VH-VL binders against Probable ABC transporter phosphonate/phosphite binding protein PhnD2 (phnD2). Designs and how they scored, part 41

Target 1, 264 residues: Probable ABC transporter phosphonate/phosphite binding protein PhnD2 (phnD2), of Prochlorococcus marinus (a3pdp9)
Amino acid sequence: SADPDKLIVALIPDENAATVIQDNQGLKDYLTEAFDKEIELVVTTDYSSMIEAARNDRLDLAYFGPLSYVLAKAVSDIEPFAARIKGGTKTYNSCIIGNTKKGVTSFDDIKGTTFALGDPASTSSRLFPELTLAENGLTKGKDFQGVFLGSHDAVALAVQNGNAQAGGMACPILKSLKKKGVIDPSKVTTIAQSSPIPQYPWTMRSTLSPELKEKIRFTFLDLDSDKVLKPFNADGFASITDSDYDGIRKAGKLLGLDLSKFVK
Below, E stands for the ipSAE of ESMFold2; O stands for the ipSAE of OpenDDE; V2 stands for 0.75 times the mean of E and O plus 0.25 times the DockQ between their complexes.

## First folded at step 15 (VH-VL; framework fv_acimtamig)

Design u5 (from u1 with heavy chain S57Y, light chain S92D; at its last look DockQ between E and O 0.80; V2 from the best seeds 0.00; counts 0 for: pae E 8.3 > 2, grease 19.1 > 18.9)
Fold by ESMFold2, look of step 15:
Structure u5 (fold): chain C 264 residues (1-264), chain A 119 residues (1-119), chain B 106 residues (1-106)
Amino acid sequence: as target 1 above (264 residues)
Amino acid sequence: QVQLVQSGAEVKKPGESLKVSCKASGYTFTRYYMHWVRQAPGQGLEWMGEIYPSGGYTSYAQKFQGRVTMTRDTSTSTVYMELSSLRSEDTAVYYCARSPWYTGYFDIWGQGTLVTVSS
Amino acid sequence: SYVLTQPSSVSVAPGQTATISCGGHNIGSKRVHWYQQRPGQSPVLVIYYDSDRPSGIPERFSGSNSGNTATLTISGTQAMDEADYYCQVWDDYSYVFGGGTKLTVL
């Protein structure tokens, strides 16, 4: 039943930390005004560090990716409450990308190469890329070598520069990097995209007071400020529940991932 | 057009086994779970288990563990459900139903297969 | 094992609003899906994720979910809506159905 004067808001490090912090300044200002509370944004070094912070009740709000949420939920008293909407949908896709200069434009071209992955607990830069490759007859460790690079922008740069021949990452992040000029569209091809993935959930610590939790839900669902929404590339927020991520739980079992290694 | 077409009605005796087929068309067979759900006469729906055609992963409801086997043939886009040691309580309509591998609902159902277990 | 509870029947006059409940412990933290089954036919998905409609399902079908109760609502009921209705959730790697509700349009 906590109603602290300061809220710790963690953001998943799916891109460069400075970029993640900057893109959320509008949200910080909005929440400060709405709650009349101090808002501290934090970005952990990796996904597992954020999961451990949630496990130890050090976070009040947390913006997880789908797989990191499932891992955190298994060991923490948290509840999801909102996800962004874009183009009428609460989903996004993972993209399989290849280096054009090295001629990597199809699944067959990935055989025998190095494939860039993000964080080990990433949905769209780890879990879904591996499943998409498996659906096309390519098994990690057998048909290609996986390399974990930590973030989606690191994956994109490694493929563009030829340090990896192919990689997997969130399609919306790739689109953003191309628009910013970080990725030259002529150097990186999109080989395929995944099935729809449920959007990143906003979560809150379940031990917050019921009144504060309802205020948090309402504040996000009522949000229509361009200063907040434009950095998220979002049209608004919609309500979600834990069962929206049941598919992510099922996906982990299909690849035999040992989820225990992501908790203390 | 997405379709699930099941094999025809069967009459069985107690102690026998049944094997029902479900042929999929109009979508990427390997990207969706296939489920089996049964409905006894005048009763509700009961989930039996699932198979993921890519790799053949299966998971069965506890009630049917040891009696049910689900298999697939990816060359014909067909899933099979076998139920052994039949009892009169196994009289039901057996449905196949698909779900996206990342969701928990059934978006397309087969027409159903009536199996009657009686002497 | 998780249990979903539905009333056995609901009756409404044509044009009225039908409400079908689905009870479960803390069901508001789960996503609820609804199926319509007409006599002699296979089930058809009419609501998923509490309140979303598949393409081709009329706007008179709506859903909500909070606390211990999820609800399917059919406004302006028509004779063609007469059917059995099932709620369903995923729980602990299993798929759980309610017992079904027969909707009668008189």
Scores: ipSAE 0.008, ipTM 0.559, lowest interface PAE 8.3, mean pLDDT 89
Fold by OpenDDE, look of step 15:
Structure u5 (fold): chain C 264 residues (1-264), chain A 119 residues (1-119), chain B 106 residues (1-106)
Amino acid sequence: as target 1 above (264 residues)
Amino acid sequence: QVQLVQSGAEVKKPGESLKVSCKASGYTFTRYYMHWVRQAPGQGLEWMGEIYPSGGYTSYAQKFQGRVTMTRDTSTSTVYMELSSLRSEDTAVYYCARSPWYTGYFDIWGQGTLVTVSS
Amino acid sequence: SYVLTQPSSVSVAPGQTATISCGGHNIGSKRVHWYQQRPGQSPVLVIYYDSDRPSGIPERFSGSNSGNTATLTISGTQAMDEADYYCQVWDDYSYVFGGGTKLTVL
């Protein structure tokens, strides 16, 4: 249906599902009222599953990471329309972290270690960490061993606990985990931050009615509810276009990413 | 101070090859794309290709595929552009230009190198 | 290949507002960048991401992009603004320039 009574809103599993659902509860309620529709939040098991769901037109709205969006856009007709803004910026950074106790506090210390990554389709816990490591002369499989742990919080915990000696993750998530007391700042050292990354894009399926699509855009862009924005740690949502993620496409190319590996 | 300094003007004959250098300074050389853009006399700007110095990854415009080669020396922060099988139509000012790797624009340009191809 | 179309020339009196257009199919969905090239000089980035100004670029330079047209606007045009202006986009791992517009300050 071009105008369904229920909207499926998918969220990228960059943290555990319970946290993701909780953080988006305000948005759910807001959209329910704004659209007078049933809103169903869905958190997929992994990034590839979300991409596949988009490919099969199973999602009405979807909140992707930048790389996963690029991958999804390559195989679906999703339309990006909004991203979070904070402090006037529509960007965030990726962080490389190390286990402090184990003495992993520099790039040189990463040599010979197990490096924790999130999802293969993750922007800030795979793409940018690997790029940063490469820029600093570290090659996966040669200088360090990579391991995918599925999510950013898993990366942080693994590094904190020493299961991995280093890892890559979104800096905002790291900050959040520290604030919540999940991660002890004394146990995890930030080794580096990436260049600015375009924020997570909100997307909608192209087959929605033009009227509904406009309503969705307006609703998000005009959104000023603290109940919604506080969990997002955002000042609001700003308009975005597909071209805002061209840099991500370029980055993917540098790593030789094959889109076919992320779709079934 | 960020700057790109290119090699001097060259005169070539048809069929020869040119090699222009671009030395970068004032920034982390390996973290920016370097591009080559040329401009024929009285004409517009034409993108030739890009190289990422960290890994030496290159991408060339289709028009120049098979005829252009871009290389870099990280020890000297220098990028090179070689164009073979020169033609009179290759007469142009050749620019190197820097681009942040996550962007699609050119924020710093070299002074340009005039290459004249004539019989 | 993606094509950008610019007028060949634009003339403006000193102090007046100059507008330079850059046409492209659904260019509003792309990010457009603008370069200034004075005679005998290298290009200089004056606008990026449709409307952002690099450090050192005067506020009289502004940009917009929607639909099929991007626009560079120079308010209070000065003699020093006489130059060629090029719009540019990234498209399918290629970089595309417009044909350039010669701005003459009368």
Scores: ipSAE 0.054, ipTM 0.660, lowest interface PAE 2.6, mean pLDDT 93
ESMFold2 (binder alone), look of step 15: mean pLDDT 94; pTM 0.958

Design u6 (from k1 with heavy chain I50Y N52Y S57D S59E S99E; at its last look DockQ between E and O 0.01; V2 from the best seeds 0.00; counts 0 for: pae E 13.9 > 2, placed apart)
Fold by OpenDDE, look of step 15:
Structure u6 (fold): chain C 264 residues (1-264), chain A 119 residues (1-119), chain B 106 residues (1-106)
Amino acid sequence: as target 1 above (264 residues)
Amino acid sequence: QVQLVQSGAEVKKPGESLKVSCKASGYTFTRYYMHWVRQAPGQGLEWMGYIYPSGGDTEYAQKFQGRVTMTRDTSTSTVYMELSSLRSEDTAVYYCAREPWYTGYFDIWGQGTLVTVSS
Amino acid sequence: SYVLTQPSSVSVAPGQTATISCGGHNIGSKRVHWYQQRPGQSPVLVIYYDSDRPSGIPERFSGSNSGNTATLTISGTQAMDEADYYCQVWDSYSYVFGGGTKLTVL
């Protein structure tokens, strides 16, 4: 249906599903009221599942990471329309972290370690960490061993606990976990931060009615509810386009990586 | 057309500061990195750093850290590069150069600004 | 820091093929870009991503990158190709230029 009574809103599983759902309850309520529709929040088991769901037009709205969006856009006709802003910026950074107790506080210390990654289709817990490591002369499989743990919080916890000696994750998530007391700052050292990455895009399926699509765009861009924005740690949402993520599309080429390998 | 127009040549004394401007036009200013690259007389190109105009994020080459400051004015689509504590070795042509997102290369260059540092 | 090494100069007769090398440790794992700088002018991007040509750059310009050496090749070299050429890579969130090669067309 081009104008369904229920909207499926998918959220990328960059943290555990319970946390993701909890953080988006405000949004759920807000959209329910704004659209006068049933809103169903969905957190898939992994990034690839979300991409496939999009491919099959099973999602009405979807909140992707940059890389996963690019991958999804390649196989579906989803339309990006908004991304969060904070402090006037529409970007975030990827962080490489190390276990402090294990003495992993520099790139050299990562040699011979197990490096925790999130999802293969993750921008800040796969693509950029590997880029940063490669640029610093560290090759996966040679200089360190990579392990995919599925989510950013899993990466953080693994590093903190020493199950992995280093890892890559989104800096905002790291900050959040520290603030929540999930991660002890004394146990995890930030080794490096990436260059700015375009923020997560909100997307909608192209087969929605033009009227509904416009309403969705307006609703998000005009959104000023603290109940919604506080969990997002955002000042609001700003308009974005597909071209805003061309850099991500080129990142693989820059790395010399085959993007087709960003799958499980 | 896309172009970068820089401020004019300057003569400075050791210990002073220089500030060069680069005005961008013909494209969306906030969506490209702006870099500064200098070239001493008869020498090669040397990267100094970049600024991302949207958020103002900067990254400087280690050699210039603590001495260089890059800023932007989004209302005028202008980037500024300030270098303090000038030395004779800072005599160079200073270029601004545009980088498309995550490409790693510079596709548009300014005309250059000669800065001479002499007693 | 990552270092790129270029020959200081290369000479070629008109119509012949000029080859400029850019050496770097495992440079083949990086993307190399090339710039042309004529006397008194700003640098111009002539090759990006090892072998891609920007719009307006003649087909006689080509690039390759493997192992420890990237190469800029100019076939059918013309007088107007006389310039300094710089290779460049991204490394550890920095940008590194080679020392430059002066190409002389005899």
Scores: ipSAE 0.000, ipTM 0.486, lowest interface PAE 10.7, mean pLDDT 92
Fold by ESMFold2, look of step 15:
Structure u6 (fold): chain C 264 residues (1-264), chain A 119 residues (1-119), chain B 106 residues (1-106)
Amino acid sequence: as target 1 above (264 residues)
Amino acid sequence: QVQLVQSGAEVKKPGESLKVSCKASGYTFTRYYMHWVRQAPGQGLEWMGYIYPSGGDTEYAQKFQGRVTMTRDTSTSTVYMELSSLRSEDTAVYYCAREPWYTGYFDIWGQGTLVTVSS
Amino acid sequence: SYVLTQPSSVSVAPGQTATISCGGHNIGSKRVHWYQQRPGQSPVLVIYYDSDRPSGIPERFSGSNSGNTATLTISGTQAMDEADYYCQVWDSYSYVFGGGTKLTVL
């Protein structure tokens, strides 16, 4: 419906699902109170499943990564409305990381190795790592073997453990994993980071009533709760538009990705 | 190794309720939707609704609103479907079916439970 | 609610190609899934997302979807392919099955 009693809120599975759900409990509680509605959090198995859920009008709110948003927007009637901010910016970076003990500390050290990637539809653990490597003369399948591990934390663990010699992932997630002690800083070297990437968009289906859509936008933009913001390491939320993601559309084209593979 | 095992066949009288169980194994129970689909003798498949075991959220087909209740027990990885106020036309094989990755299709089905409603 | 229409039966000689249609308004904009059901057995997924085969489904099963018609195609049809076949879509808050097609191999 245009004003349902329950909002289904999907969260991109960029980390272990339990972590994703836990980090969003504060937001769930906040939205439940603000809307006087039931809030159901859903974490799909992979990014393509979340895109398909959006295509089938199964989602009221969705927290996509930038590339998965672009793919979902192409097949779904959704609109982006907010992204978190920190230090006045709505951007983040992708990190290229290497196993310290195996001596992987430069782009040349990646040649002939296994390179860990996240989900195929990931911005900072697939698209930007491949672009960064290509800009430095390294072609997947020619200069290194790429393996898809599904999530950012899986990439970090594989590099730490030496199951992959290098990998690409979101820098903020790497920082969080190091702070939590999941990743030992002495075992994982940051080789490079990307140019700025537009932050993960919060989206809503366009078929919600105009009144509800405006309330959703205002509720996010007015949010100052530590219970919500601390897990995100964020100062708040700021407005976004679809055109903020045009750079992601162009980046996919530059790498030669067949974006139709993820959309119907 | 993914498996859905349903409770055994039942015979019911009109006006009674039925409750069928579906025990899941070999996968992460709370990450997949569980559906119920029935099939009357000689007829096609009819979707009844789903439950998402994480939190227990449900959606029911309009035809069954007010008569069907779906529940789960995450400690035993089991889903239950209860249909009340039974009529003879509720005679059917009842299937549980898993929807992977929020994808819209059913990749694993239970063996089916025959429920006969007769006076 | 969304309606899927299938022929009630299709007959084919062994070794020939069987074609089972699934009609729906603008079904080409949806993802179509297909199930095989032998008598007394549970349905088995044979095609998902219009044309993808699950592991263990023979290559002779294929699918397509465009316009107002989705199609399940079985090449080199064998006696063991004799079954009921259902198409299915996920539409908004509903999961919709076609009425089923009985494939007879003679």
Scores: ipSAE 0.007, ipTM 0.439, lowest interface PAE 13.9, mean pLDDT 88
ESMFold2 (binder alone), look of step 15: mean pLDDT 94; pTM 0.960

Design u7 (from k1 with heavy chain I50E N52Y S54Y S57D S59E; at its last look DockQ between E and O 0.06; V2 from the best seeds 0.00; counts 0 for: pae E 10.6 > 2, grease 19 > 18.9, placed apart)
Fold by ESMFold2, look of step 15:
Structure u7 (fold): chain C 264 residues (1-264), chain A 119 residues (1-119), chain B 106 residues (1-106)
Amino acid sequence: as target 1 above (264 residues)
Amino acid sequence: QVQLVQSGAEVKKPGESLKVSCKASGYTFTRYYMHWVRQAPGQGLEWMGEIYPYGGDTEYAQKFQGRVTMTRDTSTSTVYMELSSLRSEDTAVYYCARSPWYTGYFDIWGQGTLVTVSS
Amino acid sequence: SYVLTQPSSVSVAPGQTATISCGGHNIGSKRVHWYQQRPGQSPVLVIYYDSDRPSGIPERFSGSNSGNTATLTISGTQAMDEADYYCQVWDSYSYVFGGGTKLTVL
């Protein structure tokens, strides 16, 4: 319906589901009060499942990563409306990391190793790691073996524990894992950071009523609660448009990715 | 300091080819698209194409397909634009301009290279 | 192919506010960038992403974008602002410029 009593809100599984849900409880409570509607948080098994859910109109709101958004937008009637601000920007970076004990501290040390990647449709744990390595003369399948581990925290743990010698993941998530004590900073070295990446977009299905869509936009843009913002590692929210993600479309072209392979 | 320095002005005859260089300094050359934009006398700006210096991938505006070739030399941080089969309508100032690979705007421009094509 | 439409010229008195429009179908769903080109010089980026200023651009330059119109606004216009101004979007891996607007400060 155009104005449902319950909103299905999908969250990209860029970390384990319990962490993703916990970090969004404050937002859930805020939206429940603001909309006078039931809010159901959903975390899908992988990025591809979330894209498919959007394609089938199962979602009212969706918090995608940049690449998964581009893939979903191509096959779904959705629109982006807000992204978090941190440090005056709507961007973040991907980090190339290495196992300290194995001595993986430079791009040359990655040659001949196993490199951990997140979900195949991930921006900062797949697309940008591969682009950054390619910019430094390293091609997946030729210079190193890439393995997909599904989520950013899985990448970090695999590198810390030596299951992979290096990996790529979102720098903010690595920082959070270090603060939580999940990752020991002495065991994981940051080798490089990517170019800036546009922040994860909040999206809504375009078939919601105009009145509800405007209320959703205002509610996010007016949000200044520390209870909500602190778990999000955000200073607030700002408007975004689809064109903000055109760089992600260009990056996919540069790597020769067939974006149609990610959606059924 | 980020800089784009282009080769000097040229005078050409119809049917010849031109090759303009653009040397980049002060930034990571392989992380930015390089574009060529031209401006005929008294006219507006016209995008010709782009190259991503790492792999050399190019995209050309339809108008210039088959006549333009863009190349780069990563060891000298230099991009080249060649335009063949010149006509008098190709008389213009040719600019190189960079864009971050993930954006659609040109943040740094070269000084321009005047190319005059006359019989 | 996408088209951007600008007025050919705009005239303002010194100290007044100049507004330069850039029309396009659903341009409000795109990010608009603005360039200043003084006579005989290279273009200079003055606004990107509709309303953001690069470092070194005076605060009197501002931008907005909604519906079918993007606008560059120059408050407290000075003689040095006399130049050609171009709007630009990136759309489907193509770069589109408006035809340019000559700003005259009289």
Scores: ipSAE 0.006, ipTM 0.547, lowest interface PAE 10.6, mean pLDDT 89
Fold by OpenDDE, look of step 15:
Structure u7 (fold): chain C 264 residues (1-264), chain A 119 residues (1-119), chain B 106 residues (1-106)
Amino acid sequence: as target 1 above (264 residues)
Amino acid sequence: QVQLVQSGAEVKKPGESLKVSCKASGYTFTRYYMHWVRQAPGQGLEWMGEIYPYGGDTEYAQKFQGRVTMTRDTSTSTVYMELSSLRSEDTAVYYCARSPWYTGYFDIWGQGTLVTVSS
Amino acid sequence: SYVLTQPSSVSVAPGQTATISCGGHNIGSKRVHWYQQRPGQSPVLVIYYDSDRPSGIPERFSGSNSGNTATLTISGTQAMDEADYYCQVWDSYSYVFGGGTKLTVL
């Protein structure tokens, strides 16, 4: 249906599902009221599942990471329309972290370690961490061993607990986990930060009615509710286009990575 | 047409500061990185730093850390580069150059600004 | 810091093929870009991502990158191709240029 009574809103599993759902309850309520529709929040088991759901036109709205969006866009007709802003920016950074107790506080210390990654299709817990490591002369499988743990919080916890000695994750998530007391700052050292990365895009399926699509765009861009924005740690949402993520599309080429390996 | 227009040549003394401007036109100013690259007389190209005009985020080459400041005015689509504590070795043509997201290359260059530092 | 090494000069007769090398440790794992700079002019991007050509750049310009060497090739070299050529990479969130190669067309 071009104008369904229920909207499926998919959220990328960059943290555990419970946290993601909790953080988006405000948004759920807001959209429910704004659209006068049933809103169903869905957190997929992994990034690839979300991409496949998009491919099959099963999602009405979807909140992707930059890389996962690019991958989804390649196989589905989704339309990006908004990204969160904070402090006047629509970007975030990827962080490389190390276990402090294990003495992993520099790139050299990462040699011979297990390096925790999130999802293969993750921008800030796979793509950019690997880029940063490569740029610093570290090769996966040669200088360190990579392990995919599925989510950013899993990466942080593994590094904190020493199950992995280093890892890559989104800096905002790391900050959030520290603030919540999940991660002890004394146990995890930030080794490096990436350059700014375009923020997560909100997307909608193209087969929605033009009227509904416009309403969705307006609703997000005009949104100023603290109940919605506080969990997002955002000042609001700003308009974005597909071209905003062209750099991400070229990232694979720049890195010399086979992007086909990012999906199942 | 896409173009970058820089401010005119300057003569400075050691210890002074320079500030060069680069005005962009013909494209969405906030969606591209702007870089500064200098070239001493008869020498090669040297990257100084970059700024993302949307948020104003900057990254500087280590050599210029603490001495260079890049800013932007989105209302005029202009980027500025200030270099302090000038030395004779800072005599160079300074270029602004545009870079698309995560491309790693510079596709559009300004005409250059000659800055001469002499006693 | 990452270092790119270029020959200081290369000479070629008109119509012949010019080859300019850019050496760097495991440079094949990076993406190399090339710029042409004619005397008194600003640099111009002539090759990006090792071998891609910007719009307006003649097909006689080509690039390759493998191992420890990237190469800019100019087939059928013309007088107008006389210039300085710079290779460039992105490394550790910085940008690195080679020392430049002066191409002389004899």
Scores: ipSAE 0.012, ipTM 0.479, lowest interface PAE 9.0, mean pLDDT 92
ESMFold2 (binder alone), look of step 15: mean pLDDT 94; pTM 0.956

